# VH-VL binders against RecQ-mediated genome instability protein 1 (rmi1): the designs that were tried, part 17

Target 1, 235 residues: RecQ-mediated genome instability protein 1 (rmi1), of Schizosaccharomyces pombe (q10160)
Amino acid sequence: MNQTTTLSTELTELGVRVQNRWLQSLLDYLAKKHSTGANTTPQLVMQYLVASDIRESTTSEGAAPYIVSEQHNVRIENTMLLQIVRVREIGISIVNQLEYLNDLEELKKLKGQKVIRLVHDESGDEEQNDDDGLTEAQDAVQKGSELKKMCRLILEDSNGQRFWGLERKPIKGIQLSTKLGTKLLVKNVLVRRGVLMLDPNNTTILGGSIEEWDKDYFPKRLIEELKGELSKTKA

## First folded at step 19 (VH-VL)

Design k71 (from k42 with heavy chain W55Y)
Fold by ESMFold2 at other seeds, fold request of step 20:
Structure k71 (fold): chain C 235 residues (1-235), chain A 123 residues (1-123), chain B 107 residues (1-107)
Amino acid sequence: as target 1 above (235 residues)
Amino acid sequence: QITLKESGPTLVKPTQTLTLTCTFSGFSLSTYGVGVSWIRQPPGKALEWLASIYYDDDKYNNPSLKSRLTVTKDTSKNQVVLTMTNMDPVDTATYYCAREYYGSKGWYAFDIWGQGTLVTVSS
Amino acid sequence: DIQMTQSPSSLSTSVGDRVTITCRASQDISNYLAWYQQKPGKAPKLLIYAASRLQSGVASRFSGSGSGTDFTFTISSLQPEDVATYFCQQYDSYPYTFGQGTKLEIK
């Protein structure tokens, strides 16, 4: 009875406008299948919500108030709950992204066999000659991690509207490997030429994912998507 | 890429204890809303649910099999183990493990199944 | 235990025909009803959950409806690859129970 109203109020204070039918369905599931259902907390509900498709789990009160792509120089003051559909790095060619991902995979394969002993063997010698793939993979990983790339995101609201978000300043948790379906709270965001201008002051990462989108995506499916995009470029 | 696979003996003698292991990949039993269940199907007959175990250690056994069933999990190894005591020839069936998940679109039933393993109970 | 009564037990029809299978629960199970397809020697495949929700990757010719005790599964236009046994399952209450199945054949 009052459990649904209490939880909904508590979730709204966290910035989440939960769909009543979804919450009731979750509470029914928890009561039927889990002993914790008798004392469901907002924290437990959030664990299920960040794994949900917000088109099912949240109301349009947390969605964009208009067609974002048609707006110029407006500010969305209210809090929106959004989910990440795709992540891309700004100003990085598809071939460079593929090289980075391939080098990450190569370093992973070489880890634990030889790499630590090879780079750990120092007796004060002044030179080292490395022609092996270990050096190539290590260099790519170091350069990639040292060079934070800003990202652009395809974002989706509870109504299924998709629009771009641009990382204007570094936001912790936003990177090429960010899980698809990751939930964001965005408040007081400036929209320029149909794009949300994201920064750490207006964006909070809630986490989560949508399993159907994210399973087996990074890095293998991302590589396939980038190859497809590269084959469509004309030169 | 989400998979489950049943393993264990394919021949068991009457009165022996059957132990089956479900090994899965592409998901974790530490994920909220995840459960793994055992279901069996005697040749030419309907499916029968045996037991379920969930991410939070809640577990349920089919009361028709009384205390013959024990289900346990090892989350770090991505495994669920079914133990069934006092096997009888009528327990001959294909045994499946399957995932139950409260996921992105709500409460799925058994959304992913293993290939199954035939267990024959005879001398 | 919740008894699941499925009808018909078998059905023979032609490619392109509409197929309808019914399932009745012995007590109210809300919408906690799933439909599965099973081919010989294979594991079941989930088609429909929550009585009417289409599982990801399942063809749109499959559909389900109903709530409470009476449920219907429909194939709008039968395809050759749809030859299988279809069964319902309630997941409202333990023990979870299954219908006996409907064997679908092509004439």
Scores: ipSAE 0.769, ipTM 0.887, lowest interface PAE 0.9, mean pLDDT 86
Fold by ESMFold2, look of step 19:
Structure k71 (fold): chain C 235 residues (1-235), chain A 123 residues (1-123), chain B 107 residues (1-107)
Amino acid sequence: as target 1 above (235 residues)
Amino acid sequence: QITLKESGPTLVKPTQTLTLTCTFSGFSLSTYGVGVSWIRQPPGKALEWLASIYYDDDKYNNPSLKSRLTVTKDTSKNQVVLTMTNMDPVDTATYYCAREYYGSKGWYAFDIWGQGTLVTVSS
Amino acid sequence: DIQMTQSPSSLSTSVGDRVTITCRASQDISNYLAWYQQKPGKAPKLLIYAASRLQSGVASRFSGSGSGTDFTFTISSLQPEDVATYFCQQYDSYPYTFGQGTKLEIK
């Protein structure tokens, strides 16, 4: 025995404080359903944890130490484990984001065929160039890259408190396609006017998702949400 | 939009081998905690679990049918295949595939089911 | 094999009434007990898992309780769309086993 205590200690060294009842339930499941259950590693537990709702799986010791929205110019020095509720691009117009997402959906229906790129590859002559006329959305689609400038996140801690995070410098892995429920470790972060100021130095992406949040979200439900947000700004 | 669908013959003769395919979308059998199971329901009777196969290729068969059942998967095709040998009229039932998942809120039982396919065994 | 005994086998009651269905396991299954709703010609739908936890998207009038061998499923106020057969299932041990069902009808 001592398996639960050993795993909890090892997970805490990774910055994750698990709920004992959640860990015990996972170990019971693994023992009953999988041949590897007797010698469960912290790496295996982490695979299940990043797919979990941290309100279920982790303790308040990894949560925000106070009401974040009420703070200004303070630094949260401790490590927090957070999950991404929403991602929004705020440096690019909603109209251009909608164009990008619709174009990606059409490209996906063609099973990855890049007819635009193929046409460019077959042309030895540049008889028509519309490069100056490309929107940020059209350029990203042609390059096969993410549409990104600056994201704002809705983040949630183990207590269910939700607050904003602003990407002050690009963090690789945070974009419109980032899965909902993605787990982050955030350490030594500045809070300004109730917003966490995120950058690559204070943010580690653990990965994962919450299936109930993320299923069928990107791009269809994101498109619908952005259309709704656009309508509110015009009302 | 997570779906499973059963496909295969609807009529088989006694002693023949039944092969059913479960094709699913919206999730992957490479995901930790995911399993796909076969369950059947004879007309007017209770559900009976047949077999399960998990993301890590662990497999379990109902002991009462163990030698008759083979379950395999093709993760790249999102498919699980059940093979059941030596069919008998008593095996007439609706056959379902269903997902088992250890997900965001813990260990769900069978959280998503296919529509089922009726298989009739008669001479 | 773990036998799941469900009662009553059928039930007829009025819209707005409280409905209670019980399920007994032949041995201790902890809380690894699920409840399903099945309408005619349809696959089962998961309502409750872990004896008492409500599945996402399921109405709050459905609830479950119990641990060990004795489990209860409740509809706090019956609605017309709740006409169905309800099954319990243990998932503690292989083979997974199901109750025989309770057919719920409106008087």
Scores: ipSAE 0.771, ipTM 0.886, lowest interface PAE 0.9, mean pLDDT 89
Fold by ESMFold2, fold request of step 20:
Structure k71 (fold): chain C 235 residues (1-235), chain A 123 residues (1-123), chain B 107 residues (1-107)
Amino acid sequence: as target 1 above (235 residues)
Amino acid sequence: QITLKESGPTLVKPTQTLTLTCTFSGFSLSTYGVGVSWIRQPPGKALEWLASIYYDDDKYNNPSLKSRLTVTKDTSKNQVVLTMTNMDPVDTATYYCAREYYGSKGWYAFDIWGQGTLVTVSS
Amino acid sequence: DIQMTQSPSSLSTSVGDRVTITCRASQDISNYLAWYQQKPGKAPKLLIYAASRLQSGVASRFSGSGSGTDFTFTISSLQPEDVATYFCQQYDSYPYTFGQGTKLEIK
């Protein structure tokens, strides 16, 4: 109704075109379960949207305008909303990636908590750290030392079309640990040999994930997938 | 792996206050659309919803239990706590905590349950 | 409170048979109905939400239909592992309420 129309307009200004049925279903849920339902903002809707499957939540206006794999040297000028299906590091050997990921897995088995990237460290001084097993975790994984050179992505649009994206320049927030289902806005992207040529100027990370895809994925299921890819190369 | 686990006393005397803790992993109560609920099942009987608490601190209690129920959360510990006053033998049941989630495909009802804990109210 | 009435209370049938369980709500709950499977000594497992949507990881032989007040749960071809009690639950309005259950056995 009028609230749905106003919100849809505001979301379109943010680069996202929502399906009316999805938005109405969300508003009904909010009205029944949350006090915020009476004053729903586009910011609140975005929080639910980035956790959604865009095939359910968004319209085809944000999808690829044609079969991407059949295109060469074309530019998609309009903004697309995409979700990340898979991330692969292609500038670092699979063996080195597996060694890194196995070290992360061993650390998680020992203490059962996430690897913490933010560790305050002061060079040139002696410092005692007696927290649980965190000191070993901090040293073994080194703060901020993600394995990153160049990623290739499998991307999906609102119509369920999947296609490749290749980083031409590193995009902050795209790495092996990036959550599956992360939402991207991609605008003015060049397509070469059926692949989107991504860079920080044409790609905005909205965040989010799809829980069903991402649960228990990093690093254990990623390790299994990389081992399978290595076996194909060796065979 | 997403899990919930109930903990607390398994034997309670009539008139005492029961306190149960739901500890969960693999999701956060800071996540939009997440809620945790308490549901009980007396031996051989139907499930009965007790209370729900959501990421935004909205709370709901079963009116049939009046003011006996209090539900609270500690998001930093991934815990939800149920307090139920004036326990009676009729309150003997298995107590579950369960997640309610508005997720990638919409509103899931109770999509993940703890294993449950049997609470016996002895005379 | 919204009363949820299931039929039948129990059912005994053979592997491969089609199983149908019904659930009626005492007032309109739109499509906010879920179906759960519960095995002895275990927690319920969500099978169907929103009356007809299959939960992730649940076998395709399970299905649901209906809206408003009358709902149906179906197992298209019963398997040995489907021996359990099945419950409907409305989540339209507080308090959330459950049906009394249908105990499913193999002959």
Scores: ipSAE 0.748, ipTM 0.872, lowest interface PAE 0.9, mean pLDDT 87
Fold by ESMFold2 at other seeds, fold request of step 20:
Structure k71 (fold): chain C 235 residues (1-235), chain A 123 residues (1-123), chain B 107 residues (1-107)
Amino acid sequence: as target 1 above (235 residues)
Amino acid sequence: QITLKESGPTLVKPTQTLTLTCTFSGFSLSTYGVGVSWIRQPPGKALEWLASIYYDDDKYNNPSLKSRLTVTKDTSKNQVVLTMTNMDPVDTATYYCAREYYGSKGWYAFDIWGQGTLVTVSS
Amino acid sequence: DIQMTQSPSSLSTSVGDRVTITCRASQDISNYLAWYQQKPGKAPKLLIYAASRLQSGVASRFSGSGSGTDFTFTISSLQPEDVATYFCQQYDSYPYTFGQGTKLEIK
């Protein structure tokens, strides 16, 4: 088997069906620019693939089999390769999300200053409060965690069809800071009211991003987009 | 946004060694498919590629400059350094650093350039 | 080394005209050719890569074609802001090489 045929077969075993012209172009690039080109592995190809726009790099065999928005209570059994266009937290108010993002930026500014506190001689407080009066945003920042309850995604397949995905159970790696263009493998997913019902059992995060989408997005452009959505919600 | 900036001396005497630093922001040399190159342009003349260094430490020098060129990187500082020995007045040029990337739409050429720095070689 | 020969060296034409610049490689470079625009005192700007692919954010009046050794760059309708020098570059093999440039002026 030729190198391209062997690699295509191995990539298909990983759930990815590449366009031959994209793979050939990548192999030619690797052969000309990098010593690793002589022994290109599927793992190396995957590193380039997760940074690609799947509309260029993958075939429609990994796309949605129909118009997702027109479907209800249907299961897509085949494995789809999708890329994340947008992430939205829908279980926490937009106001609290904006507070969280602004608090993160304020903490970054404080890293340039050491905050010195005078500690009382015996100011030990052995009591831990179950509820310290913090908002969900303040609590996430204080604990150093991502602000998260339930995300809704805009997803795109290799044909450029965009549709909603709803996180039914937390999927590690899906949060407001998730890079745009992150690649997902989605298998055996239920569609309800035109929305993919995602969970950790049917969703695998491959990683990556699309540079043109993700550059300068988090947090500045996200804040601007959320402010716009807040205005529409109040209207 | 994504930027590159050249820094270093603007006046160098013949026979001295030139050291230029390219400092970039908005991307990393740890990213697969990323490379940074040095290109120069003598006043009123064509561009000449000098050297390239990639994320995986592969390096290439223009053979017309023989062993005069050394290119190194510091990924943690987002810097690439060009060293050119035995400078001569004919090396007077604007020196650019530029990014090469195999990215979301495939194999780019030099998609992002620094503003350039004029280096004059004179007694 | 792959020599890139660009024609013409200069061109003077009118707003709205179609502009054509050619680039010839001394050996086959497949489609690994880029076109750049450079305004006085500025760095080059990538317009076209892979002989015919338009860089993101570049106006659609710019286009490229060709493969192998003969390549063409076209501005379908010249605008005043297109006054610049245009360069081709091969990125098929090291050393990367550039054409000598075409200076485009408005009559």
Scores: ipSAE 0.738, ipTM 0.875, lowest interface PAE 1.0, mean pLDDT 88

Design k71 (from k42 with heavy chain W55Y)
Fold by ESMFold2 at other seeds, fold request of step 20:
Structure k71 (fold): chain C 235 residues (1-235), chain A 123 residues (1-123), chain B 107 residues (1-107)
Amino acid sequence: as target 1 above (235 residues)
Amino acid sequence: QITLKESGPTLVKPTQTLTLTCTFSGFSLSTYGVGVSWIRQPPGKALEWLASIYYDDDKYNNPSLKSRLTVTKDTSKNQVVLTMTNMDPVDTATYYCAREYYGSKGWYAFDIWGQGTLVTVSS
Amino acid sequence: DIQMTQSPSSLSTSVGDRVTITCRASQDISNYLAWYQQKPGKAPKLLIYAASRLQSGVASRFSGSGSGTDFTFTISSLQPEDVATYFCQQYDSYPYTFGQGTKLEIK
């Protein structure tokens, strides 16, 4: 079937280099189970791809061209497709982050609602020391906004190589509540001391998640991970 | 945590209509690649697939029971409902709902099952 | 409908033994075959999908192989907790169909 060649070409134009066997398997599934299989578009394939593990779904042509941790002052010109393994806020103390997350859980108990993944809004931004008398965590909870200053990411490419990405300027969609496995396109990125220097100009959020990574993660397992990191800092 | 739970009557009379509700949590029927199916198991016998409904409203019924089965969903309530008409004692079985998912590693078949509910059909 | 023929229907063996169960489809189902474990009074548990892929959280002593019409499920070293009924299921085409099961016991 020439369908896979046409779709692969169209997906490459979107910056995604799919593994042929993964695409064929998806098309077989769609043809057998869904009426949409008769009219499969690149947009539909993208919906499945952003929920996939890119180690299965994409080729190494979208991976890092070398061992990133060994590089300094190198620019990766090519577009990479990456998935987020972890998100960490590094511009706000771990103690204040724990306060924020615990306050979210307490609010949820009082209202009987499921944990809500928060979306950062423009009006919820905080400046250092602007809200005298309130912690950044308390202010974010009062405003119903994300606690956000600067994130560092653990990223993974199609070969399973993991490396750090540092948010040099705020990227909309990157916050503590960002789903694990979220897909990113990263192009023309500077590598410094083994870390990708991310900003809105070189990073596109495709969305998605990996269910096995993300289920039951935010906020409870994040809280436990942060507590563990705090204890290592004190030791 | 992902769970499914079957609810409905445990005793029905012959010719009555059975209505079972599958209530699930930890996933949504708005997610691409998600489906919920009904499967039954008569005491001491093999499993029999009954019906499936998917995120895009595609539905499938077992042809051997086609005119008797209706499956519907309410995505906002995280519910799937099976209606089975003209019940007969041979339909006595444990009824399960289960998730089908095309996930991060491909097509998983039925990866999560409810505990099941025994439905007895007798006078 | 695709008939799934499973053999043996029952098996009694010792802890540590290698267990092999076969499943044959009445027509080509590619690799769209799953294996389940079911203990008395419990719902089935998915072990293997796509004929050979191990489900997350399932012990590595379980494995599957085959494609087309002939499929094999193996427990490399039987453990006491593996006492259950095992069945195959095709999910290639509707209606989805299941094998009759293999009841596995420890001598």
Scores: ipSAE 0.769, ipTM 0.891, lowest interface PAE 0.9, mean pLDDT 88
Fold by ESMFold2, fold request of step 20:
Structure k71 (fold): chain C 235 residues (1-235), chain A 123 residues (1-123), chain B 107 residues (1-107)
Amino acid sequence: as target 1 above (235 residues)
Amino acid sequence: QITLKESGPTLVKPTQTLTLTCTFSGFSLSTYGVGVSWIRQPPGKALEWLASIYYDDDKYNNPSLKSRLTVTKDTSKNQVVLTMTNMDPVDTATYYCAREYYGSKGWYAFDIWGQGTLVTVSS
Amino acid sequence: DIQMTQSPSSLSTSVGDRVTITCRASQDISNYLAWYQQKPGKAPKLLIYAASRLQSGVASRFSGSGSGTDFTFTISSLQPEDVATYFCQQYDSYPYTFGQGTKLEIK
């Protein structure tokens, strides 16, 4: 009891409100492996928590206080713990994003770590777009940096409510390659037209992932999803 | 895709030492809550757990075989190695490696298995 | 060592029927009980963990219940692809131990 209560208090000071049954289950697991279950630290618990599905691991006190999609021009002052379901770049065309992802795959095929040539592998009935988004994709691949302008996220709280988050200013660690299930602390966030307005001042990245969501996702499944979305936007 | 694959000799003579390697991909032994175990199944019989090794190098051997078993890992190669001494025809079995994981939904037991390798012990 | 006793050892029933398999532990294992499906020539596949939790990607016709020493595995409506041997396993204490299996066949 004292261990569970102490850990819960320490985790709450970090902005994370764990379900008691989840924490007890983790402590039982740690004890059975003859590890330091009797002396488990909040840092160790956080390692398991950021890999968890927060619908199982955290309480509704860290969830959105209402149906977010029905709100306009309100501020959620409370700290929320959220997990990233999807990341989309919306400041660069889907066609140019696909070119970037295909070029990344081609560079991985180079023997001897050659970086002096870039092969642009776009084919089919689609014409290449010459806008600034394509230039940014080519620059990112050549320099080994992430393609990034402005992301929109699908976020999920501990109650399973999903809603949009829009990156108002670049948040380091949010890009197309961000792992699915990454945990965020979001506080004092403005909701506008049902969308959370995210920036570096109101968003802290805790990290982690959900293995079932993230395995084999980047870049192949992302490419498939973007191609499907491109077909819908043309309709 | 998460996979495990067993490799090593398929025929050994009595008294010889068996060495099996489990090579896996799609996960790392540096991940909290991950372990790899060896389990065997004699033809037509129940599964028998042999040994486990975890991300923090904790190791466990089946007491009935304890002095015969050694399990080691090489995290950089994604490999776990089982060594079993003094083989006997009764040890003829299919040998599996499997992952144990405390994941997003809790403690999964053995959630992913290799396809297994048959080891026959005979003169 | 914790002995796991499964019953029945084999079962023959019809497509669409409800199937029930039981597993008894020789001592209290809380809910640290898993169920596996094994088809001929293949490795076991995890179906149920923590006595009653359905593994991701496993069909909803499979379920488990119980705690302590007595556990039940159920297929609500048998399908042709469910022909296999089913095993319980305790993971409460080392050594981890398995039931001897239940062979499930279609009449």
Scores: ipSAE 0.744, ipTM 0.874, lowest interface PAE 0.9, mean pLDDT 88

